# Ledger of designs, part 465: VHH binders against q9y6x5

Target 1, 379 residues: q9y6x5
Amino acid sequence: LPPKLLLVSFDGFRADYLKNYEFPHLQNFIKEGVLVEHVKNVFITKTFPNHYSIVTGLYEESHGIVANSMYDAVTKKHFSDSNDKDPFWWNEAVPIWVTNQLQENRSSAAAMWPGTDVPIHDTISSYFMNYNSSVSFEERLNNITMWLNNSNPPVTFATLYWEEPDASGHKYGPEDKENMSRVLKKIDDLIGDLVQRLKMLGLWENLNVIITSDHGMTQCSQDRLINLDSCIDHSYYTLIDLSPVAAILPKINRTEVYNKLKNCSPHMNVYLKEDIPNRFYYQHNDRIQPIILVADEGWTIVLNESSQKLGDHGYDNSLPSMHPFLAAHGPAFHKGYKHSTINIVDIYPMMCHILGLKPHPNNGTFGHTKCLLVDQWCI
Short names: E, the ipSAE of ESMFold2; O, the ipSAE of OpenDDE; V2, 0.75 times the mean of E and O plus 0.25 times the DockQ between their complexes.

## First folded at step 23 (VHH)

Design la42 (framework vhh_7uia_1; at its last look DockQ between E and O 0.89; V2 from the best seeds 0.76)
Fold by OpenDDE, look of step 23:
Structure la42 (fold): chain B 379 residues (1-379), chain A 123 residues (1-123)
Amino acid sequence: as target 1 above (379 residues)
Amino acid sequence: QLQLVETGGGLVKPGGSLRLSCVVSGFTFSSYHMAWVRQAPGKELEWVSTISGSGGWTYYERSVKGRFTISTDNAKNTLYLQMSSLKPEDTAVYYCARTQYKYSGEWTPFDVWGQGTQVTVSS
């Protein structure tokens, strides 16, 4: 039988949560598998971009999902949570579930992973759930496991997405120990449920499972606000994305807009598109706007409004607070092995290897994950 | 027809308790997250609490945490807000509404509202 892989994402699970809170179920999962303590995600550190990077192995500039909110100046199209179904946005890359179906005549399944309910390159996941935040983890898990067990062609790749601890992180802030303890305990319980269900169904020993996240969470405050209205009039630009990385589309001369913004706050870096630091790999895409504003960690960009969020993400991808973790279990993985760090784009070639797929050109390095795999030499 | 009907408001002394109810009709509230919001005189609308459609997740505004409890009864299509240790600053019209969580970390605007129920906390 072909190898099977379940990719699970708990949105906004900051890596250091593992050090600061108790996770008996996840720790048990890790003891029987592998852990990557820190995963360096892609810039910007937002949900759509990073989830697509996980499944494509590409930086955001390459796969074309460069933010949760995007604008294409040529087509005049907009991308957002409310408008994410147009293949136009996704077709600049080939996600692994498409590859899985096209290369091996297999099926893929998805429970609300970003992009899985969209036909990409005229291919949609064989089984998928439309995104609905109200659907329980249990229901999502039930569907995924049903598809893994009862599909023809067989489902060999599946994704499962859950919105916590991101939602709570935004509401409470990651430094709220009382609330976050409760939330993270519940997350651990969900992991317990996942493991238990897989065992009950006889999948546990043969299914490869990756548990990871797209980004972390940093503490925000009403005392750390950057008000753009204090620096520039709304008539001079269109705001495509706001915080903590603002995407600015000038309505007047770009240089004039830049000059009005460049000294807006000591806690915000302002970049012309061509001057965006190379380390971000966030330049070579037309969907990146002419000017971007990058707030410092914990600072929020606002428009004459107070932020209701006590936590946020999207900041510099070098910040530890933005980093998620990766844990894995299954026949492809070692037991009781811990690794310090990988890049989030490294997950794709690893998954391709596990599934026996030929990876599309990507930015990942398979060598970074070799030590996790039983069939590879660890250098 | 979409309808939300809030009840249970009233006058209570500081330290007292009230239980608000919101009966939902015209849609299945388990398909949405349900929220309580409040508006005090001369103040802006304030979010109070949210419960997930599945009922398994609850969220609270910091000022009401530990004092308020949001819950649902699916059989009755009813949302509840148990309020305890009430304070004068809790005085407001309380509304229930539906919402959803987005990938972006934002919550959808409330699109269905009831008439609200008045809660007054006074000595």
Scores: ipSAE 0.790, ipTM 0.914, lowest interface PAE 0.6, mean pLDDT 95
Fold by ESMFold2, look of step 23:
Structure la42 (fold): chain B 379 residues (1-379), chain A 123 residues (1-123)
Amino acid sequence: as target 1 above (379 residues)
Amino acid sequence: QLQLVETGGGLVKPGGSLRLSCVVSGFTFSSYHMAWVRQAPGKELEWVSTISGSGGWTYYERSVKGRFTISTDNAKNTLYLQMSSLKPEDTAVYYCARTQYKYSGEWTPFDVWGQGTQVTVSS
């Protein structure tokens, strides 16, 4: 039987939620498998970019999904919530489900992982759900398990995406213990349901399951706003993305726009594209705009209006609050092993190894994850 | 064709209770998140509560948490807001509205609205 892998993301699941809240079901999953306590994600720490980094092993500048809102100056195309299905945006990389299903006798399935309802390199996931945030976790899980059990060629790689705790993290903030405790308990119940469903269908012992996330969440406040309109007139630039990393396309001389912004707030760093810190790996793509503004943790860039966000993400990827975790269980993984840290781009070569796929060129390091795997020399 | 019809508003004394209903037609109820939004006299619109179309996930503005309960009855295509321990500050026109959560981390603009129902909390 070929090895099978289910990759699950609970969006916005900050790594330290594991120690600060109760997760009986997730802790049982971890106890019988492996845990990576902190996953260092990619800058910017937003949903589309980090989910694509997981499945490509690439930094955002290399895979081309550089933000949740993008503009391409050559083609004049825009990427947004309502315009995310043009393959143009996704075609700068090959995600693992494409590589997987192009193998002989293999298929891929997807329940709403970003990009899986797009034909990338003329190849769409063999089985997929179009994105709809109102579809229940139960329905997503039922479709995934049906495809894992009933498909020819067999589904060997599957993805499952869930919007929480990201949505609640934005609404309440990660420090709202009363509300986040209720939300995280519901998520733990979903993890329990996932495991129980896999057991009942006879999948649990032979399916490798990764439970991870794309980023964390930090507390925001009405007292921590950066009013961009106080620093620069709208007429001087086109705003491609706003917060917490603003993407600025100058309408006038770039240096003039930079000079108007550079001292706008002590809580915001302003970078010309060529001056973006090398550690971000966020420079070498035409979709990265000439000027970016990077708010300090917990600060929100707004236009002349208040914000009602109580939690946000997208900040510097060195911030622990931006880091998710990774847990895994299955025949490829040790049982009861804990690892401190990996890079989010390391997940891709590990998954390729588990599935017996040759990875495309990528930024991950297989050696960082080899101690999680039973077939590797760790020491 | 798309219709949201609120009922159940009225005059109530402080500390009283009221249940608002929103009957939905013209779209698949479970394919959207549904919200209650209110507008007090002379004030801006204020979000009150949101529920997933599946009915399992609820969100509340801080000032109404513990006093208001959002729910759905899928068999009746009806959204509810159970309001208890009402205060004069709850006086507003209450609207039901439709939205979605997106990968981008934003709720979409409310694209379908009801006519609103007046809630007045006074002695």
Scores: ipSAE 0.644, ipTM 0.858, lowest interface PAE 1.8, mean pLDDT 93
ESMFold2 (binder alone), look of step 23: mean pLDDT 83; pTM 0.854

Design la5 (framework vhh_7uia_1; at its last look DockQ between E and O 0.74; V2 from the best seeds 0.69)
Fold by OpenDDE, look of step 23:
Structure la5 (fold): chain B 379 residues (1-379), chain A 123 residues (1-123)
Amino acid sequence: as target 1 above (379 residues)
Amino acid sequence: QLQLVETGGGLVKPGGSLRLSCVVSGFTFSSYHMAWVRQAPGKELEWVSTISGSGGYEYYEDSVRGRFTISTDNAKNTLYLQMSSLKPEDTAVYYCARTQYKYSGEWTPFDVWGQGTQVTVSS
């Protein structure tokens, strides 16, 4: 039987939560599997981009999902939560569930992973749930496990997405120990439920399971605001994305807009597109706007309105607060092995290996994950 | 027709308890997040609590945490807010409304509202 893989994402699960809170179920999962303590995600550290990077192995400039809100100047199309179904945005890359179906004539399943409800390269996940935040974890899990057990062709790759602790992180801030403890306890219980269900169904020993996240969360404050209206008139630009990385489309001369913004705040870096630091791998895509503003950690870019969020993400991907973790269990993985760091794009070639798929060209390095796998030599 | 109807408001002494109800019609609240918001005289609208329609997770404003409990009854298509240890500061018109959480971490604007129920906490 072909190997099977379930990829689970808990949105906004900051890596150091594992050090600061108790996760008896997740720790048990890790004890019987592997842990990568820190995963360096891609810039910008947002939900759509990073989830697509996980499943493509590409930097954002390469897979074309460069933000949660995008604008294409040529087609004049917009991308957002309310408008994410156009294959135009996704077709610059091939996600692993498409590869899984096209290369091996297998099925894929998805419970609300970003992009899974879109026909990408004329291929949509064999089974999927439309995104609805109100659907319980249990229902999502039930559907996924049903598809894993009863599909023909068999589902060999499945994804499961959950919105916590992101939603709570935004609301309470990651430094709110009382509220975040409660939320994280609940997440651990969900992991317990996941494991229990897999055991009950006889899947636990044969299913490879990866639990990870797309990004972390940093503490924000009303005392750390950058008001763009203090620096530039709104009539001079169109705002495509706001905080903590603002995407600016000038309505006047780009240089003039840049000059008005470059000294707006000591806690914000302003880049012309061509001057974006190479380490971000965030330059070579037409969907990246002519000017981007990058706020320092914990600072929020605002217009005339105050931010209601006490936590946020999207910042420099080198910041530890932006980093998620990766845990895995199954026949492909060692038991009781811990690894320090990988890049988020490294997950893709690893998953391809596990599933026996030929990976598309990607930015991941398979060598970074070899030590996690039982069939590989650890360097 | 989409409709939310709040009930259960009234006059209560400090330290007292009230249970608000919001009956939903025209849609299934399990497909949405349901929220309680309140507006005191001369003050801005204040978010109080949100629950997923499925009961998957709950959110509370800090000022009400530990005192208020949001819940649902699927069979009755009803949203509840159990309020205890009420304070004069809790005096407001309480509204129920629907919203959704998005991938981006934003919440959709409340698009369906009830007419509200008055809660008055006074000695």
Scores: ipSAE 0.807, ipTM 0.924, lowest interface PAE 0.6, mean pLDDT 95
Fold by ESMFold2, look of step 23:
Structure la5 (fold): chain B 379 residues (1-379), chain A 123 residues (1-123)
Amino acid sequence: as target 1 above (379 residues)
Amino acid sequence: QLQLVETGGGLVKPGGSLRLSCVVSGFTFSSYHMAWVRQAPGKELEWVSTISGSGGYEYYEDSVRGRFTISTDNAKNTLYLQMSSLKPEDTAVYYCARTQYKYSGEWTPFDVWGQGTQVTVSS
């Protein structure tokens, strides 16, 4: 039987939640598999970009999904939550489910991973669910397991996406221990249900399962706001994305816009595109705007004097609060092994290895993940 | 065509209970998130609670957690708010409204509203 892989994302799962909350089911999963304690994600630390980095192995400037809101000046196209299905945005890379299902006698299945309901390079996941956040985890899991068990050609790569703890992290903030404990306990129960369903269906012993996330979450507050309207007239620029990384398209002289913003707050950095730090790998794409504003951790950029967010992400990817974890179990993985860190772009070449796929050119380093795998020399 | 109809409001004493209902028609109930939003006299709208139409996500404003329970009955296309341990500051018009959660971590604006039902908590 060909190797099989299920990739699961719980959106906004901060790495240190594992230390600060109880996860009996996830801890059993880890005990019988592997853990990477911190995954260093890509800048900006947002949902669309980081999910696409996982499945392409590319930095955002290379795969072209550079934010949750984008503008392409050449084509005049806009990307947003309500306008994310144009293949134009996604076609700068080839995600793993496309490569997988183009192999002889293989299919891919998807339950709502970003991009899986888009025909990327004229190819959409063989089995998929259109995105709808109201669909229960149980229904997503039922479809995925049905496709894994009952498809011809067989499904060898599957994805499953869940919106928590991101939604609750935004609403309550990661420091709200009472609310976050309840949310994280529910997620742990879902992981328990996942494992038990896989065992009941006879999949557990021969399916590789990765549980990971795209980013973490940091605490925000009404006391930490940066009001752009206090520093610059809204008529001088077009706002492409707001917080915590604002994307600014000047309507007037770029230097004048920069000068009005550079001293707006000691709690944000203002970059001309050419001055964006090299460590971000966030410069060489036309979708990255001429000026970006990067708020300090826990600060919110607003156009008025209020914000409804108590938690946010998107900050500098060096911040531990932005880092997710990765856990994995299955025949490809060691049992009981813990690893300190990998880069999120390293996940792609590891997955390609597990599935026997030739990776497309990417920014990941297979060597970083060798110690997780039973068929590799670690010592 | 699209309709949200709230019922179950009324006058109660402090410490009392009420159950609000919101009957939904004209759209697929399980495909959206539903919210309760309230407005006290002379005050701005205040979000109270949100749930997915299929169940699973339940969110509460801090002042109501442990006292209010949001739920759904998909067979009846009905959203509920069970209110217990009611306080005078819970006095408001209660609206049900439709929203959705997106990949970006944003909620869509409330695009469909009910007419509201009055809840009055008074000795």
Scores: ipSAE 0.681, ipTM 0.857, lowest interface PAE 1.4, mean pLDDT 93
ESMFold2 (binder alone), look of step 23: mean pLDDT 82; pTM 0.840
ESMFold2, look of step 24: ipSAE 0.577; ipTM 0.817
ESMFold2 (binder alone), look of step 24: mean pLDDT 82; pTM 0.837
OpenDDE, look of step 24: ipSAE 0.769; ipTM 0.926

Design la6 (framework vhh_7uia_1; at its last fold request DockQ between E and O 0.80; V2 from the best seeds 0.80)
Fold by ESMFold2, look of step 23:
Formats: sequence, structure tokens, C-alpha cells
Structure la6 (fold): chain B 379 residues (1-379), chain A 123 residues (1-123)
Amino acid sequence: as target 1 above (379 residues)
Amino acid sequence: QLQLVETGGGLVKPGGSLRLSCVVSGFTFSSYHMAWVRQAPGKELEWVSTIQGSGGYEYYEDSVRGRFTISTDNAKNTLYLQMSSLKPEDTAVYYCARTQYKYSGEWTPFDVWGQGTQVTVSS
């Protein structure tokens, strides 16, 4: 019987929500499985890049999805959430569902994980839903469980993506206990529904399930704005991405643009591409623009004086506020084990091990996840 | 032709109830988020509530939570706002509008609007 794995992401689920809010269903899931309390994600701490890092094991500079908004100067192509389906953007890596479904007698299924509705290396997920945030969690789950139970060749790897608590985190901020408590209770109920559905369909005992996220959320404020218009005229650059990591394509000499920006705010670091800190692993891709601006935690880069968000993410990946968690349950995993931290790129080689797949070259370290797995010695 | 048509507005005493309707034509209703937005006299537009067009996940502005209920009837291509325990502060023109949530964490601008319906809460 081939091993099966379901990978679930709740977007923007900050690691310390587990300590600060009630999750009876998720805590029961964890009690019967494993928890990693903090997952150190990749810079920049945005949705498209981190979801692709999970399924490729690669830093952003290596897999090519370097932000939610990108420009490629060679091809003159643009990437955005309304223009994200060109395989050009995704083809610098091979995600795990492609490797999986190319094996004999295996297929992959997807409910809206970023990239699963794109033909990457001419290969699209065997079963998939086109992205539409208006599709309910119940419908996503019904499709995934139908495919896990009824497909030939069998679905051995499946993904499921949900937009909360990211949307509410942006709206309220992570420190709004009353609103976030209500939001997170709804998410816990969805996790309860997930587990109940798997039990009812006879999948629970033999399916490996990972519940994780791509990033956290930090509190923002109207008192913490960085106004670029006060430092530089729009005519001197093209703005590829704005906040909290701005991507600047100079229209004039880049040293001149850099000099106009370097003293704009003490709450923003300005980097020429060659000066981006090595610890970010964020230099060696043409999609990374010549100048980036990195706001301090909780600061928002704006072009005018207003901002409507009370929470945001995208900041330095060393910040605990940017870190998600990982929980897992199934025959591959120990029961009742808690682990402190892993790197988000470590998830890929662990998943390859569980599925019996040879990983592509990647930045993950299998040894970091050995203690989660029943077939490994923890040392 | 894309069209949103609101009905159900009127004059109501404080504590009363109204049901607003928004009939949708010209696009696949269930493929978008649908919202109610209001504008009180002399004030800026204020978001009230949003729902997945397929049903399921609902969002409310804090001052209306527990008093207003957003819903859909997909067979009739109709969005509803059931308002109860109405207050004078709820007096506004109410619009239905179309939006969508994106992977990037942004809501799209409201690109399709109805004509609005007046709700007046007065003794």
C-alpha cells in the first residue's frame, strides 16, 4: 500500500497563536501527533515565495518566486496575483507534486495551493481546482477526499490551502484578541471538520497529514509609516513591490536613486542588491531588483499618508512574529512529540522521505526533522 | 452587462428590522466575494459585510456583528442583508458591490456597484 500525504496550509497562522488562543481540535490533533513550535521561513516572508519553498525545499533566489509581485527585465514579463499562471515564473524548480505524479501508479491532487493550477515543466497536478478564494473550505475538502478515495492511479500526495487567518490578521492585527479569538475559533472548527471527514471516510489511520502555514503576522499602526514620496520622485524609478520589502527598479543611475533613499527613514534599511545580507539567501536571481527597501517590524512603506492594514507580513525572517508552526499526524509520525524549531525548507526532504521520493537538490536538511518520524533515530 | 440592483430600503424606527436584497446579473455570482457597503450623510464609504459568493465564510464590521446577517440565494442570484436592532447610526445609503481576495493578501477594489438603497432609522 503506497504511503499517502495531505499537506494543509492555513495562510498567515502565526506560531504563537497556539499559545495565546484556544484550539481544542488542533490541540487534539497535536496530542495524537507531532508539533514543531516555530518554523523559520524564507525571506521575504510572503505567500507565493513561502508556499513554493515548502514544496521545493529551496530558498527564493533558487526557486525563482521571489515575491508576490515580480518583474523580469530580460523577458519583460510581470507576475502578480492576477497574472500568476505563466509557467515561466514557476519553472526554475520542480515541486513535489510533479515528482510524485511522474512515478509509476501515482497521482497528485490539489485544492488551491499556489502553483498547483500551473503546468510546471508541462506537468500540472493530476487533479486540481483553479484558484478561487470564493470556494468554501467544505468544497475544497470534499474534492480532496473524493480524489484520495476514488482515483486511479491513486492520489498519494494532496494539498489544501485556506486564506485565513491571513485575511483577518491584515484587517485586525494579531494583537486584537477579541476579533482574532473569533477568527481562530472558526479555523479550529474547520480543523475539527477535516479530522471528522477523514475518520468518516476511513482515511484517518493510514493518511499522513501535515497542517502548517507560510508566515505569521505583525501589528501595524498609522503611527509607523514610511512615506517614499517624501524622499524620492516617482519619475526616478519603477515600483515592482511596495511593503514591507519594496522592490525598486531605477529609471536613472541607480547610485543616484540609492542616495535619495538611504536616509529616508531610520526604520528602513536600503540595500543595493550586492549588499543584501547573506543570511537572507536573497541575491542570486534576476527577478530580485537592483535596490530593495526593508522596513523594520511593524512599519509600513507607503506612497501617501494612509494605510488600511492593521497587520502585515513580509519582514525579516529572523523575527518570531513571521514564523508559522507545523503539526502532523499519521503512521509516519510519532505520537505526542513536540519539537522546538525547523527551517521551512526542511519540510520538503521530510515529505520526500515519507513518500519514498528522491528529492531534487535543495536547501533543506533531513536531519532537522528526524525526531518527528517513527522510522528514524532521534539523536 | 454587469448589473447589481438593491431593494428593500425604507424608513424604520429604532429597534426595527429590514431586509435588503441585491439581484445580480451578467457574471458568475459564486466566483466572487459580495459585499455590502454604506455611506452615511457627509461621511466616507464604510464597509459593512462580505460573503463568499458560493456561501460559507462571512465577514462583519464590528458595529453590526450580531445585528446584521449577510446571506446568498444562488438559485435567485441574490445577495441579502438582514438587519435587526437598527440604530439611528445605521442610517445610510446601502450599496452591494463585488470584490475578491487574492493570494497576495489584498482585496480587489470594488469594481461593480449597485445604485444604492436608502435606509433611514428615525423615531
Scores: ipSAE 0.720, ipTM 0.874, lowest interface PAE 1.2, mean pLDDT 93
Fold by OpenDDE, fold request of step 25:
Structure la6 (fold): chain B 379 residues (1-379), chain A 123 residues (1-123)
Amino acid sequence: as target 1 above (379 residues)
Amino acid sequence: QLQLVETGGGLVKPGGSLRLSCVVSGFTFSSYHMAWVRQAPGKELEWVSTIQGSGGYEYYEDSVRGRFTISTDNAKNTLYLQMSSLKPEDTAVYYCARTQYKYSGEWTPFDVWGQGTQVTVSS
């Protein structure tokens, strides 16, 4: 039988939560498997882009999901939560579940992983749940495990997505120890439920499971605001995305818009598209707007009528607060091994290896994850 | 047709307790996040609490944390707000409404509301 892999994402699980809170179930999972303490995600550090990077191994400029909110100037299409099912946005890359399904005697399943309810390259996940944040983890888990056990052709790759601790992080801020402790305890319990369910179904020993996240969370404050309205009139531009990386579409001369914004705040870098730092790998896509604003860690870009979150993400991907973790268990993985850091794009070639899939061209480096795998030599 | 009906409001002394109920019809609340919001006289609408309809997660405004408990009964398709240690500043019309959390980290606007129930905390 072909290898099986379940990829689980707890949105917004900052890596250092593992050091600051108790996770008995997750720690047990790690003890019997592997841990990567820090995963350097892709810029911008947002949900849609990073989840797609995990399953494509590509930087955002390459897979084309460059933000949670996008605009394409040629087609005049918009991408957002309310309009995320158009294959136009996803077809610049081939996610792993599509590759998997093109193999004989294999199918894929998904519980609300971003993009899994979209026919990408005319292929949609064999089994999937439409996104609904109100659906319980249990129901998602039930569907995933049912598909893993009873599908024909067999489900060999499955994804499971959960919105916490992202939602709570936004609301309470990552520094709220009382509320975040409660939330993280629940997450650990969910991991316990996951493991227990897999054991009950006889999947635990044979199923490879990766638990990871797309990004972390940084503390925000009402005292750290950048008000764009103080720098430029709203009639001069269209806002495609706001904070902490604003995407600006000028309505007047780009240079004039740039000049109005370049010194708006000492806590915000303003880039023309061609001047975006190379290290972000966030330049070579038409969906990246002519001007981007990047707020410093913990600073929020606002307009006059804006709500304030106590936590946010999307900042520089070199910031530790933006980094998630990766834990894994299964026959492909060592037991009791800890690794310091990988890049989030490295997950894709690793998953392809585990599943015996030929990876599409990607930005990941398989060598970075060799030490996690029992069948590889570790240098 | 979509309907939310709040009950349980009334007059209570400071330190007292009330339990509000919101009966849902026309949709399954387990498919939504259900929220309590309140509006005091001369004040803006204030969010109080939200619960994942399936009962997974609860969220509270800071001023009510530890005093209010949001819960659901699937069998009755009913949302509850147990209020304890009530204060005069809790006086308001309380509404139940539905919302959802999005991938982007935003909440959908409340699109279905009840008529509200009056809660008055006074000595």
Scores: ipSAE 0.911, ipTM 0.961, lowest interface PAE 0.5, mean pLDDT 96
ESMFold2 (binder alone), look of step 23: mean pLDDT 82; pTM 0.834
OpenDDE, look of step 23: ipSAE 0.852; ipTM 0.927
ESMFold2, look of step 24: ipSAE 0.674; ipTM 0.851
ESMFold2 (binder alone), look of step 24: mean pLDDT 82; pTM 0.836
OpenDDE, look of step 24: ipSAE 0.824; ipTM 0.923
ESMFold2, fold request of step 25: ipSAE 0.680, 0.617, 0.651; ipTM 0.861, 0.845, 0.843
ESMFold2 (binder alone), fold request of step 25: mean pLDDT 82, 82, 82; pTM 0.834, 0.831, 0.835
OpenDDE, fold request of step 25: ipSAE 0.909, 0.910; ipTM 0.959, 0.960

